VH-VL binders against Sex-regulated protein janus-B (janB). Designs and how they scored, part 10

Target 1, 140 residues: Sex-regulated protein janus-B (janB), of Drosophila pseudoobscura pseudoobscura (Fruit fly) (p54365)
Amino acid sequence: MKILNCFSLIGQCAKPILRTYTSPAADLLKLPRVDIKEGKLRYLLLSVYIHGETKHARTVVRGWNTDSHDDIYYKNVRAMEKLGLCTKCLGGGKMDNDESARKIKIHGSCKTFGAANHHKTKEILLSSSKYKNFNITVKK

## First folded at step 21 (VH-VL)

Design x5 (from w1 with light chain H98R)
Fold by OpenDDE, fold request of step 23:
Structure x5 (fold): chain C 140 residues (1-140), chain A 120 residues (1-120), chain B 112 residues (1-112)
Amino acid sequence: as target 1 above (140 residues)
Amino acid sequence: EVQLVESGGGLVKPGGSLRLSCAASGFTFSDYSMSWVRQTPEKRLEWVAYISYGGSYTYFPDSVQGRFTISRDNAKNSLYLQMNSLRAEDTAVYYCARYEWGELEAFDYWGQGTTVTVSS
Amino acid sequence: DIVMTQTPLSLSVTPGQPASISCKSSQSLLDSDGKTYLNWYLQKPGQSPQLLIYEVSNRFSGVPDRFSGSGSGTDFTLKISRVEAEDVGVYYCMQSERYPWTFGGGTKVEIK
């Protein structure tokens, strides 16, 4: 009696990775305008947009505990590229964010991208629910 | 005029504890980061602690990390340094210093200091 | 840690003569933004340290024009164009570029 070993070919149904193609437009609208940490930060002011649609660009603030503005830039560029979004740097600077005091100080420039419009950065921060009640000082 | 007045220095045994205080006046205390800087008997200056405007974050060198704590009471215009597990090498004059962030990135005003002696 | 080395340890100067103090850092103090947070302090006899120079070359308020700071990267210099009796004390360089913040060992300036 030859036992026919039925090799059940378990068809690995490759679950289609439904890349939920969130439209770049939907991702741009959902993109947080402010992502800053607490402490002494480097920050960038970034314009995020759909290719060819620069009129609908979203200006965002990114502030991290890092020794280089380039780290902020390249991490954001790569994150936006995954969403099918383009990134332009509008400049940068330094930020001191003390959340307990509800105080933010902003000054300085980025060597690569120049100084951001620190007043525009302040406006964007104050438009956020988290920082709307902060005392934000732009230093000379 | 900006004034910083340290107090709480004294003689302490090794392993003991001491709390220093600094009274600030002549400026908006809550708008400045503060530090403690010590000067050894050999006249070496050593940064000891940093505290942000509201005390949200602090920095220490490894020499005092885990033994010292810095705090502030902005309502009392007061800075504090709690020193625990004191060692002979902690013997110094301790200065309260105002740190200007952004424009100077320096200690622009210093107190007269308070002496801490750690001996058997 | 960034080690700050000052030279000379002591300087005896005739009044009206120039003085020069060197400060060397073990690492570059130039940050990624092109800023250099090197400061100079003077401690006069029996006094607390006082700020003289910030960011390499900027005189603090009330500091006489005879004081000048210069340098870049790892090499910094404080100059006094004409030493006066009131300039007696110990000069310290300090870096605030990286934690921990560190001071030079000091340079004693005295009058001959």
Scores: ipSAE 0.881, ipTM 0.931, lowest interface PAE 0.5, mean pLDDT 94
Fold by ESMFold2, look of step 21:
Structure x5 (fold): chain C 140 residues (1-140), chain A 120 residues (1-120), chain B 112 residues (1-112)
Amino acid sequence: as target 1 above (140 residues)
Amino acid sequence: EVQLVESGGGLVKPGGSLRLSCAASGFTFSDYSMSWVRQTPEKRLEWVAYISYGGSYTYFPDSVQGRFTISRDNAKNSLYLQMNSLRAEDTAVYYCARYEWGELEAFDYWGQGTTVTVSS
Amino acid sequence: DIVMTQTPLSLSVTPGQPASISCKSSQSLLDSDGKTYLNWYLQKPGQSPQLLIYEVSNRFSGVPDRFSGSGSGTDFTLKISRVEAEDVGVYYCMQSERYPWTFGGGTKVEIK
């Protein structure tokens, strides 16, 4: 389907999607805007959208305790492909998330994708119910 | 102006316990992650514990995992290392170190150290 | 674990002469953020270690210009352009790229 085309192989099994009430548009709206771990982590700022519909892209924050920004990227691309969604990386950086202090520090970049707009990342975090009362600082 | 002062070292038999303290001054303690680093009698340096600036998470090398616990009291500007099941190879000078996250990713200030000796 | 190997184990330097210390890591210290997290510390006699260089080549606050760091990947060098009496001690490299963070074995610098 046109909507499910995310320039990736989706549904290599030929079985029909029976009794599934999902659509790419519904799955896009249900995506968590924020999915970050606690700790010293790498993060990416991602634009997720239905192929060909970039004006309705959803910007999400993804941060994990991994050895490389590439690990975060490919994990998320694969997850979005299973939902029929396309992903564009808007850059990356690093976070130090201390949830007991309700404080997050953000800085840095990703060599492959460049620096994310960390102030946009901060805005997205503050819009979430979990992080809305955190002290979030962008370091130099 | 940054000062870190360790205390609590001493002589302990194998299998015993000690608790080290570090008093911090001259900076906003709650803004900094902290670590313990030890120096063996052979002058080798070994990182042994890390705690985040709010205490929410910690890291340890395998050599002390399960035996050492790191904690902090930000209201008292104090860092602690609880060492249990001590072994001869834990004999070292233990340093309290401030970790600067971000550009540095390094231990920028160290205390004077406190000596732990584990022997019969 | 990333093994950090320093050479030489010790060196004696005539005052005013240069010194060079090598540090090699068993794995690349290049991060996916494009930076390389290799640090140098100096421990003067009877003192605690002090930070000298961070991220390969950046001098920490108050460190004299005669200290310089260089290198990439797995090979790193600390140079002292003109050794002074206050520079004696043991120099350690350290990586903060991967847990567990690890130090080199040290290089003792003495004045002849």
Scores: ipSAE 0.732, ipTM 0.875, lowest interface PAE 1.2, mean pLDDT 90
Fold by ESMFold2, fold request of step 23:
Structure x5 (fold): chain C 140 residues (1-140), chain A 120 residues (1-120), chain B 112 residues (1-112)
Amino acid sequence: as target 1 above (140 residues)
Amino acid sequence: EVQLVESGGGLVKPGGSLRLSCAASGFTFSDYSMSWVRQTPEKRLEWVAYISYGGSYTYFPDSVQGRFTISRDNAKNSLYLQMNSLRAEDTAVYYCARYEWGELEAFDYWGQGTTVTVSS
Amino acid sequence: DIVMTQTPLSLSVTPGQPASISCKSSQSLLDSDGKTYLNWYLQKPGQSPQLLIYEVSNRFSGVPDRFSGSGSGTDFTLKISRVEAEDVGVYYCMQSERYPWTFGGGTKVEIK
């Protein structure tokens, strides 16, 4: 952290200018574990990490109403690369998220990346404050 | 086992309103998303409304958007279609249809239909 | 909107003979999950539609094996290997890949 001090002409005590540098490690810790919309969704389970440090990767769930799983993948890869982070897709599927009923259904796969471990996806959703009280079912 | 029974059809004038009902039995209604599908006098099928299993979100085609409202009461095993600002082209048999999410992505059970006629 | 085009509009078939119905979509129905969301329905005279085939080729419960579906991308076919009297009615294809969900115009199958 660099601290800059500046004194004013009237003798007031200058407040230091605090600058924090974003780092891949800090950005990884701030990354939301869950980012899903309401409705019928395609979703991916992604492992995000600092290049070469996959043992400390963070597993995240991303689900959007988009035309293809590829849209979700490339948007997230672009966003992570801007933060200095690497992404590995762990598979995908589909969700039906009815937030008023507090219920989510999970099923299916992604052609490019295969089926996600939907049980792991369910665990991650239940660990979030928003979805912890949802009824989450994995269909065949 | 699965039964869907529509009611509420009739004759209405253009600009009028009508509310259709669908009574469901033989399955856990709250586990299924539902739709209304209409069949025109020319025998064409047109999807007109979708509601999620808990009622949290809905979808409509442009032809009825803003005029039709879909709702459900899971405690009463009932689905509704409120049709406002009716036009002659809304004349059709209206079917209640169950949507099977996931593997099927299809309407697996349909009611017998209720007839709506919009005429001067 | 995805336009679904069926041919022919009508078929007249001698009992026990095969029948074939074509459905073409204006864009691919292949989803990024690897499935193709193309369904077939039959409406018998005086009845509501009933599901026959889902995801191109899977027969719905209780549908006889003389019904088969095939195709990919934008071109799909429903075949009846030996038409029976109970198969009379109007057949519709339907896509559930993108909103708005759309149906083909129908193909009427009759017995000669």
Scores: ipSAE 0.727, ipTM 0.869, lowest interface PAE 1.1, mean pLDDT 90
Fold by ESMFold2, fold request of step 23:
Structure x5 (fold): chain C 140 residues (1-140), chain A 120 residues (1-120), chain B 112 residues (1-112)
Amino acid sequence: as target 1 above (140 residues)
Amino acid sequence: EVQLVESGGGLVKPGGSLRLSCAASGFTFSDYSMSWVRQTPEKRLEWVAYISYGGSYTYFPDSVQGRFTISRDNAKNSLYLQMNSLRAEDTAVYYCARYEWGELEAFDYWGQGTTVTVSS
Amino acid sequence: DIVMTQTPLSLSVTPGQPASISCKSSQSLLDSDGKTYLNWYLQKPGQSPQLLIYEVSNRFSGVPDRFSGSGSGTDFTLKISRVEAEDVGVYYCMQSERYPWTFGGGTKVEIK
């Protein structure tokens, strides 16, 4: 059932059925650029934007220790829909996040959306205060 | 009704090996991550192994890393813990626990446990 | 490792009276997704542990509403509004934010 959720949510831009008391623009600005777990994980590079305003999209990194990239996509699309935001997957891969050693290795791809631009992912990680001083490597 | 039934516990000498099994029923086993959690004679709980629902990810605390191996057979609805180089401090009741990954991030169902005693 | 410290070690309560158990973590349990992964379990005499509360304050299915959880960051509390005989046992807090996952040392709840 998780695999089916990925295919049903590709490119979906639907109005949320429940809404908080904020605007989509404010929620987009508050959206963390990086949200990854520690350890070995799958990740997606996602473009998040207000419906019809793709020029002001934010690119975010989302990583989770799950057996399917579909889980990451479904969770994020559903959460963004509740905020009035659209989500588009830019590809994915895998990440070995060893926070104690301050090391991250980025590699691999997503079956449905192919490989993310891992160098863009590295750039985003290094722009964050938590990961700016990590040794981050990209492996093909 | 969710059921988890452990087996394979017993008395083992230090340095020995033991293999625990957990038979799952009443739910779609392949949808759930699984763990082994042990309870010492002093009633302290310690997580000792995790395996993701598809088996791609396993994790262990340092206390058992390199000595314990976790595996699953989704076709047989079974979870396993291979314990090698056992020590006296591994004496505990070992529970098979279902982990609700992604939403709860908690052990929502536990088996009855199987006792492992490591003693000369 | 995140150390989970529970107080008190034991608690003796009169039936019908409230009980409160504290759990403190050695570092924040707030995840980057905005959730806090702190759980509570009850082990009744002769039984396996059972889930009571997940994500600080959410009651698991079938758990009576007299149980409530609260807290944030590093400080958490489990409350039983009116203790009943069936509530006796050992209560454990547990964090699932960061490997290795760790439990508190337990709080034994008894009836006077």
Scores: ipSAE 0.045, ipTM 0.681, lowest interface PAE 7.2, mean pLDDT 87
Fold by OpenDDE, look of step 22:
Structure x5 (fold): chain C 140 residues (1-140), chain A 120 residues (1-120), chain B 112 residues (1-112)
Amino acid sequence: as target 1 above (140 residues)
Amino acid sequence: EVQLVESGGGLVKPGGSLRLSCAASGFTFSDYSMSWVRQTPEKRLEWVAYISYGGSYTYFPDSVQGRFTISRDNAKNSLYLQMNSLRAEDTAVYYCARYEWGELEAFDYWGQGTTVTVSS
Amino acid sequence: DIVMTQTPLSLSVTPGQPASISCKSSQSLLDSDGKTYLNWYLQKPGQSPQLLIYEVSNRFSGVPDRFSGSGSGTDFTLKISRVEAEDVGVYYCMQSERYPWTFGGGTKVEIK
């Protein structure tokens, strides 16, 4: 009599990863106002908001090493949509960020979205803990 | 007046090393990106290296990548080019050039150059 | 790499006559934002290169009005409306749109 050891496959009940559905309001408040890289960048000034709640919009700066502002826009739109947030572009430009020198230069425009308010971009950068002590120049 | 003065050129054997220096004056050195540009014996101009305002990032063409290093000392208003594993094709006049980012996107000032000769 | 081709290789001009130099890029120098980073340099005999024109058509400070740049995409031209003896040298176009930055082979301008 060969005892067939029934190896009970203990079904590891994969605990449902409770995706803590953070409310879109909580995600908007946690959203970093500044995400810029080091180097020669294209940047966008974005307004992020909850649908129907435009008065509580958060203005954010996104600066990446890319050949197109559209790449920055669509990556951010897709990221915000996953959070239940809407995105409006306020314009763009170019940025040179040297973190060792603590210097940022800003100029230019985006063909698709127009020129951002570069002074507003400077204000947002200086409000961040990382860039508060940077020399930020807006070029003509 | 903006001045750039190169030094450290000379004769070196293939596989040797050389360090070029550029002394900058007449402007705030730390507000400008800098480059090295070389001119071959055939009078061709070749960009060799780029460095940002504080030296946070650098760029090189494939022809010198891994052999050359660009650095700066903003306290001394000085730019450097360390050249290792030198080849006959590295024979040129090497110019220190100021790069204006954003307004011109060009080399607006150049030094007089220093000659590097790589020969057996 | 973007290849920059200049024509002619040399130009001999009578003083007071116009000159024209062509520069062609192997790829468009128009960026996604509508900027074109093409520059012109003059190297006078025994001197370093000096900036003449930036962004296709903008004269650098102190550059005489007789110099003008034009073009778009892949085709660019430097014009001298009336060549003077001080305009003798080698002219180079340069692109700074993409790394590596590249120069044209140069055009030698001489007086007849």
Scores: ipSAE 0.847, ipTM 0.909, lowest interface PAE 0.6, mean pLDDT 94

Design x5 (from w1 with light chain H98R)
Fold by OpenDDE, fold request of step 23:
Structure x5 (fold): chain C 140 residues (1-140), chain A 120 residues (1-120), chain B 112 residues (1-112)
Amino acid sequence: as target 1 above (140 residues)
Amino acid sequence: EVQLVESGGGLVKPGGSLRLSCAASGFTFSDYSMSWVRQTPEKRLEWVAYISYGGSYTYFPDSVQGRFTISRDNAKNSLYLQMNSLRAEDTAVYYCARYEWGELEAFDYWGQGTTVTVSS
Amino acid sequence: DIVMTQTPLSLSVTPGQPASISCKSSQSLLDSDGKTYLNWYLQKPGQSPQLLIYEVSNRFSGVPDRFSGSGSGTDFTLKISRVEAEDVGVYYCMQSERYPWTFGGGTKVEIK
């Protein structure tokens, strides 16, 4: 039994640069829960939160046409840091999104972050105005 | 049982056009991505086109890009390949193939094929 | 494009003997998530191709246990533990890791 030490990459909480105009709390509330492209995607399930305020974390889905989940992670971390927000990855997988068919298939895992809860990903997608009427299948 | 039946093959001159059809049965056609794969006279297999479940996105190799278009009618359980500006190198048996995404990542069912001959 | 090279081009096997076919890719088929999308197809005489193996080593439904796939990175092998008369045909490897998807040149298996 090789205990794969999942080194929990401690989400680098950059100190909130006090940008003057919007509170990190207001930016967290405005943050889109779903940002996915059309096509064959890698996706991550991310927890976004204010440093020290993990009870008010917002779970978001990010799905891009990319060869690496790490590209999705680092781009989102940098975007959240600019808002004074912390990011934790909850896992990932693959997604096939056909917007014309209103069909999404979800499966797989991320090598770095493990498998996301694909059912939680489905719930978040269906809670969005864009994807509320999609047929979303989680493959075994 | 899953069935795929190709039609529309024939003899065409260089620079001509042809439209292939594939009739699907025995499964929910709109739940699967589809492809065309051709087999040359030398028995080489070449992927020709891919289409998503609803046809929202397509992929082609450079060899057919800009000359071929793939489309589907999910209400008719039908796949199509429009071939324009045909060349001698497009001579092949064309197979309709079902692509399973997310479990197999493979062509799990194939039609019997339809023959396209491009000759002067 | 990823070039798929199969060896041998042809194989003549006595019934009940083992067979082995090699497939090499010009680039690694290992993705960033540790998946490898290499498939094996059999085309029997006068038939369309049929799926045998997916993701290097998984037998497709109804494929006999005498068929096995193995390999990693750039080097893959299809094995038949005991060749039967029904195993005659052309075997193709295929990669679906990157576009364009590409096939090997095929390996013809015949009975002696």
Scores: ipSAE 0.876, ipTM 0.928, lowest interface PAE 0.5, mean pLDDT 94
Fold by OpenDDE, look of step 21:
Structure x5 (fold): chain C 140 residues (1-140), chain A 120 residues (1-120), chain B 112 residues (1-112)
Amino acid sequence: as target 1 above (140 residues)
Amino acid sequence: EVQLVESGGGLVKPGGSLRLSCAASGFTFSDYSMSWVRQTPEKRLEWVAYISYGGSYTYFPDSVQGRFTISRDNAKNSLYLQMNSLRAEDTAVYYCARYEWGELEAFDYWGQGTTVTVSS
Amino acid sequence: DIVMTQTPLSLSVTPGQPASISCKSSQSLLDSDGKTYLNWYLQKPGQSPQLLIYEVSNRFSGVPDRFSGSGSGTDFTLKISRVEAEDVGVYYCMQSERYPWTFGGGTKVEIK
């Protein structure tokens, strides 16, 4: 009597990893409008949008301790591409952010992308919960 | 008128400590970054320390890194330089200098200096 | 560190004659944004340094028009079109492009 060992193939139901395809629209709305560091910064003003949907673009500020605006640009482009989002640079400048003083000074331009609208940058910063009470000065 | 007045200089032994002070007047002290710059006996100028408007960040050259600390009290319009582990090479006139960020990127006003002598 | 080299070490000038001081940096002071943070200071005898020129060529407030700065990259020049007795002192260039900030060795200007 050959005991047929019925190897019960326990079908591992691979639970479909529902990659919650967060719609690019949902990801765009979740993007922080402000990501700036403390210190002497280069900053960019970026327009982030869904391909073909430029009317719903989100303007964001990115300010990092770097010697090049290009580093900020390319890191943000790559981050947005992973979300299926497009990025356009609106210009840049320099920023001095002292969080203890609650003071930000903004000036200058980016060689590659031109000068950002520093007043628009100030508005975006002041719209954030973190920087709403900061003294933000745009220098000439 | 912008005024910067240094104090606290003196004679100190090698390995000793000293604290310099700078009293600022004639401007909104908290709107400016500040620095210490020293002038050696050979008349060389050396940047020694930088502090931001509120003191959130500081910079030092390697020559004084880990030995010197810069601080400020904006309520007292005062800048400080704590100098520890002093060396003969730290002998200099120490100037308090205002740094204008963004428009000038320079030291626009200097104090009269205070003398520090490190000798055995 | 960026080394700042000034030439000459000393200059003796007849009043009313022009003077020229060179400052060379060991590296370019042109940043990625096209700014050049080179400054000139004058230290008069028995005084603290005072700002003359910022960002290569801009005169600081109250600085006479006889002072002019020029240059680019690694080579910079301070000119005095007509030296006056009050221009006696030691001139220093400074870079503030990169930390540590560094000064030139100074150029002593004297009257003949």
Scores: ipSAE 0.865, ipTM 0.922, lowest interface PAE 0.6, mean pLDDT 94
Fold by ESMFold2, look of step 22:
Structure x5 (fold): chain C 140 residues (1-140), chain A 120 residues (1-120), chain B 112 residues (1-112)
Amino acid sequence: as target 1 above (140 residues)
Amino acid sequence: EVQLVESGGGLVKPGGSLRLSCAASGFTFSDYSMSWVRQTPEKRLEWVAYISYGGSYTYFPDSVQGRFTISRDNAKNSLYLQMNSLRAEDTAVYYCARYEWGELEAFDYWGQGTTVTVSS
Amino acid sequence: DIVMTQTPLSLSVTPGQPASISCKSSQSLLDSDGKTYLNWYLQKPGQSPQLLIYEVSNRFSGVPDRFSGSGSGTDFTLKISRVEAEDVGVYYCMQSERYPWTFGGGTKVEIK
């Protein structure tokens, strides 16, 4: 990996004069805080930020029906890199999202990244339009 | 304490239909996902259907996909399996099983089973 | 589909002697959460299956400590340290890692 070398070169760049169509700051603000599916899911809690600006990171929840937590991580990292954003995983777990019952169960961990703060995940879900009235429980 | 009682089995001709029922008691039925598991005359076990605790999603193996439907009525503590286009290979004892999500990820309680025979 | 292969097909055991049953999966049962979702069930004569072991080695409630499970990846073993008359029946391994969930073919344990 060449991340250190690239960081050194980027930090020395002057502000461009050219007009831009998007910016990392705008894309970070547009980023959905919650993207979870229905079903038995693996999930990650991710911190997304502009390179060098971790103070203004946004915490997002991503829960998908995939074979591995790694699938969720790398797909999100690639998507964020296209927007000029960095990603740090804050941990993971599993969810059982039954939308007919308007209930989500959360527990568990990710081997690679450890257990997410599931109560933080619950807070983020309840802050969203779709899940604000769900019964969300953290198990063991 | 936990009880699961299946009913509705019987003899049916190929191409026919049957509806199995499972009456649950001794636990909060609406908190648990449920499955049907069948046992062939050769004593093989095969998972055949899963339904989430609220009924919002279901899963099936390819062997029964499109022919079997699983449903539940949480107000009546009842689980159902609608079996259509039955084949000789569907002959089995059908068990209602409770699924414990999370730590176990297993069928922790089973009913006594109901026998389905598909034959001319 | 994950194929679960059990050996032996049957096992005759003198009372008080140990028994060992092998279960192999066609692919790893290790989840990215770090757990391995391999379960064992016993079906006693005339009864429904009952859960013995979950997550490779954890005994379900009420299961005697003479039952133990071990293994990792694709290779798993159920051991009975001293077989008793009540242990007679058919033992099944089962994976709940990937749909469709699949069982081994069973191992019949009998008393000589």
Scores: ipSAE 0.716, ipTM 0.865, lowest interface PAE 1.2, mean pLDDT 90

